# VH-VL binders against q0atu2: the designs that were tried, part 2

Target 1, 119 residues: q0atu2
Amino acid sequence: MLDKKARIRTSREYRNVFEKGKRLSGRFLIIYYVENALDNNRFGFITNKKIGMAVIRNRIKRQLRAIVREYQGQVKNKHDIVLVARAGIGKSSFEGMEKDYIAIMKKAGLFARNANKID

## First folded at step 1 (VH-VL)

Design r1j
Fold by OpenDDE, look of step 4:
Structure r1j (fold): chain C 119 residues (1-119), chain A 123 residues (1-123), chain B 108 residues (1-108)
Amino acid sequence: as target 1 above (119 residues)
Amino acid sequence: QVQLVQSGAEVKKPGASVKVSCKASGYTFTSYYMHWAKQAPGQGLEWIGEINPSGGSTNYAQKFQGRVTMTRDTSISTAYMELSRLRSDDTAVYYCARGYEDDLWSEGYMDVWGQGTLVTVSS
Amino acid sequence: QIVLTQSPGTLSLSPGERATLSCRASQSVSSSYLHWYQQKPGQAPRLWIYGASSRATGIPDRFSGSGSGTDFTLTISRLEPEDFATYYCQQYGSSPLTFGQGTKLEIK
């Protein structure tokens, strides 16, 4: 199972990221990120109604979780990272989201510049 | 022991509805997604939809949109799938399956399956 | 939706032989969310390989999964009698979740 310690789970934890973290916007994603005092990264996901119906939001969450998991090993450690889906993400492909994620994470300095798809 | 036990076989007329139950045991019911899959006789597996741990959110395949309703009764650790307006091509074995997934993170696989429920639709 | 195409549809082999099952996706799938299930007649599917290459609990070492992007493979190094079944690949990364049509591994 995925380690629960890799999850942002509480409103307080989310608030901390939003208030103290840095913000970067991609095409489909906005990320908020802040260093934590842990030995691991934690991820959170926000999909609001602007994205679309619940079915769409559920899909987007699933896809973002998949992407985050796929590249988890390439992310610099000791960060809380919240992914906020932008309105246009509902019409994006998985590959598009993946590309956007990689780009924005690189821009944030959370990925190595040479980070690429791990398959 | 983690297991899913489904309700018994059903025989329905076209136009009727069927509600299949899936009782979970051996794990925290409210921590896992529940999926449902269809398998027509001699055919492959088809995903119908999923319901999140709390039961407050569902996601159905487009093919079943408008006809399927997934619910959960946490008090008895039971998931339900109701399929309405049944037709002959709904004849199949229906499976519930536990998914390692929650609102924030997911392993993303179905590790435990019910034994299946045969639903026969015939006039 | 992501279409998974498995090949061959039927694979006839003898015990002791090597089996190679293919699963091709219509678009790229994260390896973390490509899984294989085994199903025997009259039984429910059983998780077999998850994350493209990880064996589920209790799965023998003779089974291995590999692949990335759009091409995935399930390999059985030396077939045992109990290995003859239908194998389905599945993607869990995009809604709707989808299964391949299955490869039936039958005894020659």
Scores: ipSAE 0.023, ipTM 0.683, lowest interface PAE 5.4, mean pLDDT 91

Design r4f
Fold by OpenDDE, look of step 4:
Order: C-alpha cells, then structure tokens, then sequence
Structure r4f (fold): chain C 119 residues (1-119), chain A 121 residues (1-121), chain B 108 residues (1-108)
C-alpha cells in the first residue's frame, strides 16, 4: 500500500488536481496530473460505479495502487496524479492495466520514455 | 476548440423514426463518452443515455429502452441517436453532450447546439 | 433513481441582490458527482459548477457552489443582468443520470 504521504486524500486535493491539472485518457485509465509544491508525488484513485460492484471496484483500486507503487520511482517528482478507472477496466487483465498505465504516463511526460516493466 | 455540431431540425409523423447526429471536433472522440438529453418545450432536461465511442457500449435510461439506439462512427467522430416509434411527447430539443467516461468532477462540459424534433400528425 | 429537487422553482430578484439556489437529492450524492448548469432561452445548457463547488472555465467568482450529502447550493453573491437564466443541478452518483427540474432566476 502506498504511504499516506504519497496519497491524495482530501476532496480539496482532488479538486485542485481536476481544476488545475491536465488530463489524458488511456484505454482503461484517465489520469489527471498537476505539479505540486511538495517533495513527493501523490496519487489518487477513483473507481466509479460503472466499473462494477464494490468488490470489483476495491479490487481495481488495489491493483492500481500496486501498479503505481511498482513504478513510482520512474515518475517525475512533484506531481499530484489522479487515476480514474474507466468502465472497461473491470474486464482487463492486470498486465493490461499496467501497460495502459505506462503508456499514459509516458504520453503525459511523467515517465521517462524508456520506462519499462520491472521485475 | 471542442465543438459538438448536431444535425438540423426534424419533422416526423407519429410512428416514424428519427436519427440525430452529433459531430465532434477539437478532441479525441473516443476518449469521452457522448450523452444525449431531451428537453421538451418549456420543460427541464432529461438524460436519455450514453455511449462509449471507443467500445460502442451504451447505457440507456429505462424510459427510452427499446426505442432508442445510440451509435457512433469513429472515422468521422460522429455520434448518432435514433429514436423510433415516435409519439407527440417525443417533441423536444435533443442535445448531445460530452463527458469524461466516469464523469468524475467534470460534468457535461460541452454541448451540441440542440436538434428540434417535432412529432405531429 | 436519484431524484434531484430544486428550490425554488422560480426566483425573482433584482440585479445586485444575492441569489441562493437549492438542490436536494433523494439520497446521498458524492461531492464530485453533483454539477450545475446554466441555460438561457434558445441556448444549450452550459456547465457552470462541477464537483459541487468548482467553477467551470470562465465562470465568474460571484458564483459559488457548496454542499454535501443530500443538500447542495448554488450561490450568486451579487446578481448581474446576464445571470438571469435557468439553473439545473445534475448527479452522476448512479444511473440514470438525473437533473433537477431547474430553478428559473428571473428579473423582478
């Protein structure tokens, strides 16, 4: 699980990202991202009811947190990033989510272009 | 700039069908859901349904299920709403509107100009 | 479905006055799934407030949104002539997406 320090937790923090940040859509994810004034990145996760039942939504959140945690060292510093799960994500594999995350983060310029899956 | 341009006004007889188009521009068509709303004369807004332009998946309000069909042509970034078995109370302005797929903290941020559909005998 | 009830149905005020528009939900609506729209006669609706309290692009700061749970409010601190229109609230908490019946803000 992500450290609390690395998590967006308040509505105000989320609102700031949505109001001032940029957005980019992938196959399974939409990311909103904005620079912050901190020394660390913060991540937020949104799973809409369109994803499925609460059990599914929670599963997706866990998977996304795992992905974010795995690649957090490759993300440019000082960003607030909100991941919004798209409706189709419930039918995707973990690898599919991971691939989509990497692709979107690269497109957003938050990953180095040479960022790859790590063991 | 983002634009949604709808087809022109329609006049139909009861029992007929109408197909309204909504051409999107200024953004990646498949990255946003397209919604349709109905507004009868002097009345409020009513959500008809949504389509995921990427997958083609649709969700309709129960009131319109069985009579509405939403489609899209990604090659021309155009969404369509077809309403069949028209009746007089279908007379309304129909709007297309864009949203993020999940609509989280965003709403319908862009709307078409509306299409008047008149159903009269 | 979630029913949104707006009040009052019609609000008659003069320029310069404060306007308070209410939107009540039949069940709890998440903060980020309540939106407001402005519509003028003959025009399409326009996103006005999103996520209960965030002004859409280009919306003057005299407009503010607040609330949580089942009670939401749109406030106009000092009415301008161009503010007279119909305002709708909308929820994304659950399908079907629903609108309030609208509050018509008219000139007294």
Amino acid sequence: as target 1 above (119 residues)
Amino acid sequence: QVQLVQSGAEVKKPGASVKVSCKASGYTFTEYYMHWAKQAPGQGLEWIGEINPDSGDTNYAQKFQGRVTMTRDTSISTAYMELSRLRSDDTAVYYCARSLPEGYDSGFDYWGQGTLVTVSS
Amino acid sequence: QIVLTQSPGTLSLSPGERATLSCRASQSVSYSYLHWYQQKPGQAPRLWIYGASSRATGIPDRFSGSGSGTDFTLTISRLEPEDFATYYCQQYESSPWTFGQGTKLEIK
Scores: ipSAE 0.018, ipTM 0.687, lowest interface PAE 6.3, mean pLDDT 91

Design r4g
Fold by OpenDDE, look of step 4:
Structure r4g (fold): chain C 119 residues (1-119), chain A 122 residues (1-122), chain B 108 residues (1-108)
Amino acid sequence: as target 1 above (119 residues)
Amino acid sequence: QVQLVQSGAEVKKPGASVKVSCKASGYTFTEYYMHWAKQAPGQGLEWIGEINPDSGDTNYAQKFQGRVTMTRDTSISTAYMELSRLRSDDTAVYYCARGQDTFLESSGFDLWGQGTLVTVSS
Amino acid sequence: QIVLTQSPGTLSLSPGERATLSCRASQSVSYSYLHWYQQKPGQAPRLWIYGASSRATGIPDRFSGSGSGTDFTLTISRLEPEDFATYYCQQYESSPWTFGQGTKLEIK
């Protein structure tokens, strides 16, 4: 579903982020992030059953991927970042998710403070 | 070459079922959602549903729920759409299309099959 | 569901003219999830504009997309003979994914 080089794929990679990374909670998202030894960022996405049925979870994943894609050029390099969807995200708008993502990434220092939506 | 190749035209009677195949090549089959769309003669495009080729999870439009089944065979990079209890208004060209899935890829349905004509007549 | 209404239904113009196609959504659609397709008779649709304003690979720069919220526009600055086709907008904001009814751009 994701470009292999830009995706957290293995349980070991996820565990590394959870164990060594920092955690920050937003309204709809929780992010875990840690520096990696690569030249690129890797992203992981987690949507558990609390979000809703598989159809909803898949939609949320697609939306989060779209958001990540839009702003990938504004994210500081050399990070593994896991996005965990919170229960309320299923009822949120795309714009709401986007706003939350931007806010939380800025707060985490992964975004430039002047990062804006690409027009 | 990146492409989707669909099965050939079908002629069915009302009440029958039809199963259309869509074989993907030139890319990793499981990394993109596969969508299906209907286009009745002289009409616009209508979304039928989607399947995640990796997990097998599906999502159908309400209009087709209960009559459509989407499946895939990852070993041969092939998606299937089966439509049952066919009626005359099911006569249409059916397309498979690769959808947005990978966050690094372009948005939209960027790859389409050539279409499969399904004719339902008594 | 989100309903996309395209206007006009048919647009008759001559080569060299400017074409403006509208797509209105029944509710807000993020620009990242508004796409346009071109379709010619007997052919499969082809992705034309994605993310409201990004041209797909190989699409001439005379095509442009714009808009936000509920109003989106596809513009062709100077029509070429090969541009006459049916154009569909599509939203990928919320399921079910829906298409507009299409605008047929025909030669006057």
Scores: ipSAE 0.012, ipTM 0.636, lowest interface PAE 9.2, mean pLDDT 90

Design r4j
Fold by OpenDDE, second read of step 2:
Structure r4j (fold): chain C 119 residues (1-119), chain A 123 residues (1-123), chain B 108 residues (1-108)
Amino acid sequence: as target 1 above (119 residues)
Amino acid sequence: QVQLVQSGAEVKKPGASVKVSCKASGYTFTEYYMHWAKQAPGQGLEWIGEINPDSGDTNYAQKFQGRVTMTRDTSISTAYMELSRLRSDDTAVYYCARDTGSLEYPSGHFDYWGQGTLVTVSS
Amino acid sequence: QIVLTQSPGTLSLSPGERATLSCRASQSVSYSYLHWYQQKPGQAPRLWIYGASSRATGIPDRFSGSGSGTDFTLTISRLEPEDFATYYCQQYESSPWTFGQGTKLEIK
């Protein structure tokens, strides 16, 4: 799991991202992102029943967290970012999810200019 | 250093319940899923389920659904696995194992294991 | 569920020899979610290879992991006496998480 410091944990924090943030949709993911007043990024993860059974939703969350962790150091600082899993994500491979994440994050301009491992 | 210390061996009768504990130390308990695995004598490893110590959410293997309950006490960084309606084929060593969730290990694997708890079910 | 089948069930070799252990998945497993563990009698399993090819901390260079899709391999280039144990592969691609049945590497 992500460190608590790097997680959006409260309903208030989620609501802030949804209300004030920008939205971008990928194939498997929708991201909401907004600048925060912190020195670190925070990530949130949303799955709904359209994704599938609870065990699937939990798996997806874990996979997304793994992806976020892998690229965390390459994301521009001071952002709250919520990942919303789309219905089709349940049929996606890990690599597919990763590619989608990279694509939408790049589109959002959230990766550092000199970031590696995002090709 | 990370350590998972499990409770001692148990001897139970068929139909009884057993609750095994796994005390974690050396890391933030709520930051990592805790898994449980079963290993019958001379057999391989079998995944039982997982618990999110932060939220208490659990996922169990279908085989154990209805008989296994995983809980945790965050105040003492301890995870519990309770298995009810015990039968002879529940005789096994049960392990708790931490699920890696760090930046260094973004994949899900079990990087630390408890020493195991032998549960013997016999009439 | 994803079934992992390891082969051979038992591998008898001598120190100094090369060991090749196979793990086949019933369906594709992302390399990030295929792992190997070593277990010796009376001991808990120990993480050995993660992400198909990454050695866990403290694991000697003689151990290597490879593979993708449905076929994965653990290789020991030159067996040492302490390498004789049972090795399990494990997938984290989808629930339920599953283990291979294990390959017992024993001394000839």
Scores: ipSAE 0.006, ipTM 0.630, lowest interface PAE 10.2, mean pLDDT 90

Design v2b
Fold by OpenDDE, look of step 4:
Structure v2b (fold): chain C 119 residues (1-119), chain A 119 residues (1-119), chain B 110 residues (1-110)
Amino acid sequence: as target 1 above (119 residues)
Amino acid sequence: EVQLVESGGGLVQPGGSLRLSCAASGFTFSSYDMNWVRQAPGKGLEWVSIIGTAGDTDYASWAKGRFTISRDNSKNTLYLQMNSLRAEDTAVYYCARGSYWDETLFDYWGQGTLVTVSS
Amino acid sequence: AYDMTQSPSTLSASVGDRVTITCQASQSISSYLAWYQQKPGKAPKLLIHKASSLESGVPSRFKGSGSGTEFTLTISSLQPDDFATYYCQQGYSYSDVDLTFGGGTKVEIK
């Protein structure tokens, strides 16, 4: 589980990211990201019903949180980042999801230079 | 007002088949996961099956192969095809709407339809 | 499998009593736990979701608490309308895991 400090929690915070942030699309994920005025990154997670039933959406959220947690140390600081799961993510493997996350985050330039854990 | 009305229950012989229907109204049917939950006389609740908004399905381990859940969004109707019925399948069968994004639960229930399997 | 065990199976109480029902999960389900109330001949009614979130219209005397594997439903002051059977339900999903209910707790008049 992500630390509460590392989580986007309010509707206002989400709206801020969507309104002011940049958007990039991957195969399974869409990310919205914007700089914040904090010393840490905050992550939000959005799933929609096109992914499938609630059990699937719940699983996907857990998996995304796990991925984000794994690579949290390699992400540039002072960003609010919202991950939106695309419809096809329900059929993806965890590894595929992870690869997509890495790819899209790299494309966004959100990984630090010393991200040695990222292939 | 959300309404769920089950029908199709009745007396059937062991080995027989029965198709239940659930007519939904008062909400956007296609936007919700739908479930079947049954309750044997004097017993507890038992989840049977779920169908998501993407048409994805899942079943209780004991229901797989004998039960088939389906939906017709154009008719706002949920179905449960039951085959190879057994005496232990005797129960009131409820259709229940799934709600919330990050958990699977049932916020609205029909009145139930009684299925009796007996020779 | 996520087995849900409720205790007690039956509880006799009087109006005004504080009632506590326990639900135990065989594995951690985080906070994905719901409570239902069912009266004879009626469909279940959702009372609480996410372990502690009270549904709209549910009296404040109902309180859900817990996380992980231990959960409780508390009725601070039992009212005549509260005599019913209560069920917990895990809403936690892992691939090919059945949604499961507890065995139920019948709250009856002492």
Scores: ipSAE 0.298, ipTM 0.800, lowest interface PAE 1.4, mean pLDDT 92

Design v4e
Fold by OpenDDE, look of step 4:
Structure v4e (fold): chain C 119 residues (1-119), chain A 119 residues (1-119), chain B 110 residues (1-110)
Amino acid sequence: as target 1 above (119 residues)
Amino acid sequence: EVQLVESGGGLVQPGGSLRLSCAASGFTLSSYAMNWVRQAPGKGLEWVSIIYSGGYTDYASWAKGRFTISRDNSKNTLYLQMNSLRAEDTAVYYCARGLSEPGYSFDLWGQGTLVTVSS
Amino acid sequence: AYDMTQSPSTLSASVGDRVTITCQASQSIDSWLAWYQQKPGKAPKLLIHEASSLESGVPSRFKGSGSGTEFTLTISSLQPDDFATYYCQQYDSYSYPELTFGGGTKVEIK
């Protein structure tokens, strides 16, 4: 899992991202992102009941965390980023989620064009 | 006052090129996702291209390779470079501002500029 | 790219009528749909975004509803100023990022 310092953990931190950040939507994900004053990125993950049962929601969170970890080194520094899962994500493959994440992050200018995986 | 003003439209021969401009006032263009949308005479709306606030660009499948969206932040101006123009590219071309983020719904439109491709 | 089917293409109605326009997506887009109004010789005007969120200044007689693949724009009581062409628009496509408009619905005087 992501280190604690790489996680958005408090309601205040989430609110800050939602209120001050920008938003971009993909097929399966919506990202909210804002610059922070830290030396590292922090990630938050939101799954609602529309995604499915708690077991499914937890699975999705694990998958999203895995994706974020895999590409963590390619993300622009000093950002708080919240990933919100869309309703259809429960039927998506891991590769589909990954593709969507990459695409959205590129749109946000947070992910380099020369990413290892093509969207 | 917040507004968009397109220019650069006109008559061009098939195979020709044309660059459209969209001057923004009352807001910072680079802070928004900006779009080009066209409308052939008597036809419906057709999305052409988007440039996100982060600078990433996307295109309609039919536009890719012939159209290029860009912006000049110093001039607060959006551009659409059109190459290898065809008769079917004849349309009024609108620039449209995305509603905050993600910018996929367009809350501000220019008056449009007519592009006519004909021999 | 997602297909977007809008119906009907033309609708004749009278002032005071309840008008319903439908937009159908080939795949679920959750609530990522916008509605526009366009009058002849004018640029489109955003009415509703995210399926049901009314834009500022838009009369309350306009209502957007639906989610997934089926969406509806309803004008509860048609006013003279409402005769125009309406378009739905999806926000995104997974396979290839692309925004898609419906074919439009012309609301004309009966």
Scores: ipSAE 0.020, ipTM 0.693, lowest interface PAE 6.3, mean pLDDT 89

Design v4f
Fold by OpenDDE, look of step 4:
Structure v4f (fold): chain C 119 residues (1-119), chain A 120 residues (1-120), chain B 110 residues (1-110)
Amino acid sequence: as target 1 above (119 residues)
Amino acid sequence: EVQLVESGGGLVQPGGSLRLSCAASGFTLSSYAMNWVRQAPGKGLEWVSIIYSGGYTDYASWAKGRFTISRDNSKNTLYLQMNSLRAEDTAVYYCARTGSFDSLGHFDYWGQGTLVTVSS
Amino acid sequence: AYDMTQSPSTLSASVGDRVTITCQASQSIDSWLAWYQQKPGKAPKLLIHEASSLESGVPSRFKGSGSGTEFTLTISSLQPDDFATYYCQQYDSYSYPELTFGGGTKVEIK
């Protein structure tokens, strides 16, 4: 699991990201990102009812957290990043989600230049 | 009551510059993402630029480099600096507030618009 | 940029008619779509956001539906106040920051 320190948890924190940050869309994910004043990155996850039943939404959240955790060390520091799952993500494979995450994060320029697990 | 009032429109020659203003009342401008949207005479709507509450700015691909969006928090006013104006920039320019924080991109409040005419 | 194709461009109808306007996106935009009403000499007015969420104060005869690439605005019973131009607008993709409007549909009296 993601460390609590690395998680966006409050409505105020989410609002700050949505209001101050930039938005980019991928095939399965939308990301909102903004610089923070911390020494670490924080991630938030949004899965609405359009994704599917609660069981599906929870599965998607777990998968997204796993992906984020895998690449966490390669993301540029001092960012709050919210991942919003798109409707089609429920039918995607884990690899598909991962590929989309990498693609959108690259487009956002959020990966460090020395990132090695990025393809 | 939320209000947006644009001003600064007028006649300008090609290659000229113009700065539009949008005075907001009934809310704090800097707490919202604000946009400029234009509409050529008899044509559809075209998004120009956005400034997020945090100060980040984005532009339509055609607007980048010629248009600059900014705001003055002390005046609760939004601006659009337009440079190197062309005939095709002739339009009514609207300022529009972005709606809910989790759905950036739709516009819940609009000004009445200000007409910019670029002609020799 | 995402292209939004709106149809028809012009629609003639009578009071009481059921009116349907379609908006097609070149790519899937999920439900990130808004509908606006604009009358001559006036600014656009928000009717619907997130494809189907009715804005406060908008009559219930307006209904938005659809997801992905196909969207519709339906007026169940056209009223005199509804003769106007309607626009759809996507706010989904951000390959480069561009919000795209449909070409508009003018609903005029038959």
Scores: ipSAE 0.015, ipTM 0.683, lowest interface PAE 7.9, mean pLDDT 89

## First folded at step 3 (VH-VL)

Design vb19
Fold by OpenDDE, look of step 7:
Structure vb19 (fold): chain C 119 residues (1-119), chain A 119 residues (1-119), chain B 110 residues (1-110)
Amino acid sequence: as target 1 above (119 residues)
Amino acid sequence: EVQLVESGGGLVQPGGSLRLSCAASGFTFSSYDMNWVRQAPGKGLEWVSIIGTAGDTDYASWAKGRFTISRDNSKNTLYLQMNSLRAEDTAVYYCARGEYWDETLFDYWGQGTLVTVSS
Amino acid sequence: AYDMTQSPSTLSASVGDRVTITCQASQSISSYLAWYQQKPGKAPKLLIHKASSLESGVPSRFKGSGSGTEFTLTISSLQPDDFATYYCQQGYSYSDVDLTFGGGTKVEIK
């Protein structure tokens, strides 16, 4: 799991990202991102009921956390980032999900210049 | 207070059909996954079926084809249609609320309704 | 498939005893494991979720631990109200697999 300090956990923290952050949409993901006053990044995850029952939503959350964990060291610091799963993500492969994450993060300019794990 | 009350159990002959109901109260029924779990006399717990908030369904491998889970959110009621019943289907059938947030479990259970399949 | 194996199937103990129940998963389920208590003629009651998180109202003498494939439920000092059957349940289900319970452990009076 992601380190607790790297996670958005409170409703207030989520609201701040949604209200003040920027929004970008990918094929399977929507990201909201805003700079924070910390020296680390925090990630949040939202899976809509439209994705499916809890077993599916929870699987998606675990997969998204795995993806974020894999690339977190290459993301520009001092950001709060919320990943919102789109309805179609339930039918996507892990690889497709990862590809979408990379694409949307690139578009947002959130990867560091020296990032070397980005295909 | 969360309450689940099963009904519809009784004696049925092999090959017969039976429809169980579960009346829910004390929570927003439409916002939760709902499950059926059964327990044969003197035996352990066995998951039967789940229905999500979008009406999506899933079944235990042994239950597919003979059991149908459904819900009526306007009535706060969960159903289980059981067909082609067998002696081994004899059990107490529980309705159980599924965890909504981040894991798959059953946080509230009804008191169960007994189904006896016997000639 | 995620097979769940509990041991022992039956456990005889006295009030005040330390009781330990084990649950083994055939594959790693991380920390997504729940424990239930069931008394005769009653519905199961959720005790612990996420392997170690106690539900509200559950006495502190109950402790859940473990991760991956090995999990343990410990009752530090058995009370009269604790004689019951306990079940573990995997809540992982990474793929479209059946939700599964352990076979149960009956804690009875010695």
Scores: ipSAE 0.623, ipTM 0.877, lowest interface PAE 0.9, mean pLDDT 93
Fold by ESMFold2, look of step 7:
Structure vb19 (fold): chain C 119 residues (1-119), chain A 119 residues (1-119), chain B 110 residues (1-110)
Amino acid sequence: as target 1 above (119 residues)
Amino acid sequence: EVQLVESGGGLVQPGGSLRLSCAASGFTFSSYDMNWVRQAPGKGLEWVSIIGTAGDTDYASWAKGRFTISRDNSKNTLYLQMNSLRAEDTAVYYCARGEYWDETLFDYWGQGTLVTVSS
Amino acid sequence: AYDMTQSPSTLSASVGDRVTITCQASQSISSYLAWYQQKPGKAPKLLIHKASSLESGVPSRFKGSGSGTEFTLTISSLQPDDFATYYCQQGYSYSDVDLTFGGGTKVEIK
């Protein structure tokens, strides 16, 4: 899992991202993102009950956290990033969510330029 | 900073009704699942109900049909309408916030309000 | 249904003692177990989530362990502030499930 310092935790932190940040929609995810004043990135995850029952929402949260953890070294620092699961995400595969995440993060310019050259 | 304050408890006769309130502050109320948990005198904790961010609800099997959870996001207030009360409903009723990452965890609790059902 | 059984129900101990509390689930809950501390007249406080992950501000003398059906909470050197009742709670299954707490373990002064 993500370190506690890499988590968005307070309502003020979430509000700042939603009010001041940029929004991009993918197939299964929406991201909101804004520069922060820290030396690190912070991530937040939102699933609502329209996605499905709690067990499905819990599984999706775990999968999204695993995806974010896998690619976190490629993310430009100093950003607060909130991932919002879209209603259709319950029908997606892990690979589908991963592909969507990569596409959104590239479109947002959040992956470091040299990260795509690593073997 | 996060505060949950229950009110509306008191003495009621069997078969009576009571409405509990929980005033929330210090966080974005509309972004969190909210719960009621009760504790009979000298007994353990017992989950009562949950209301999600989309207004979806669920109840312990023994509470279904008698208790109704609701929320008013404009007032940052959680409610529990309790009808057809019985002596075994005598308990301290806690308002509890579902943890952001895993709503099955209760990371902030109110002080509780006592409901006593007796003739 | 995921029944949670705590043992012992009451535990007498002295300051400095090592205390171990056990929680057993009727079916595997993977690692989705939480521990709460409650003092008389107060609301419960979340100590540990996901079996072993300490909440912020919780002293390191508290340690959770286990997975599947068997879980333990250990206090390595009991302090005066630790005399309380401890509850486990499963957070695994939502398919036709009431959230389930264990019956509690009261840790009291010997």
Scores: ipSAE 0.000, ipTM 0.544, lowest interface PAE 14.7, mean pLDDT 85

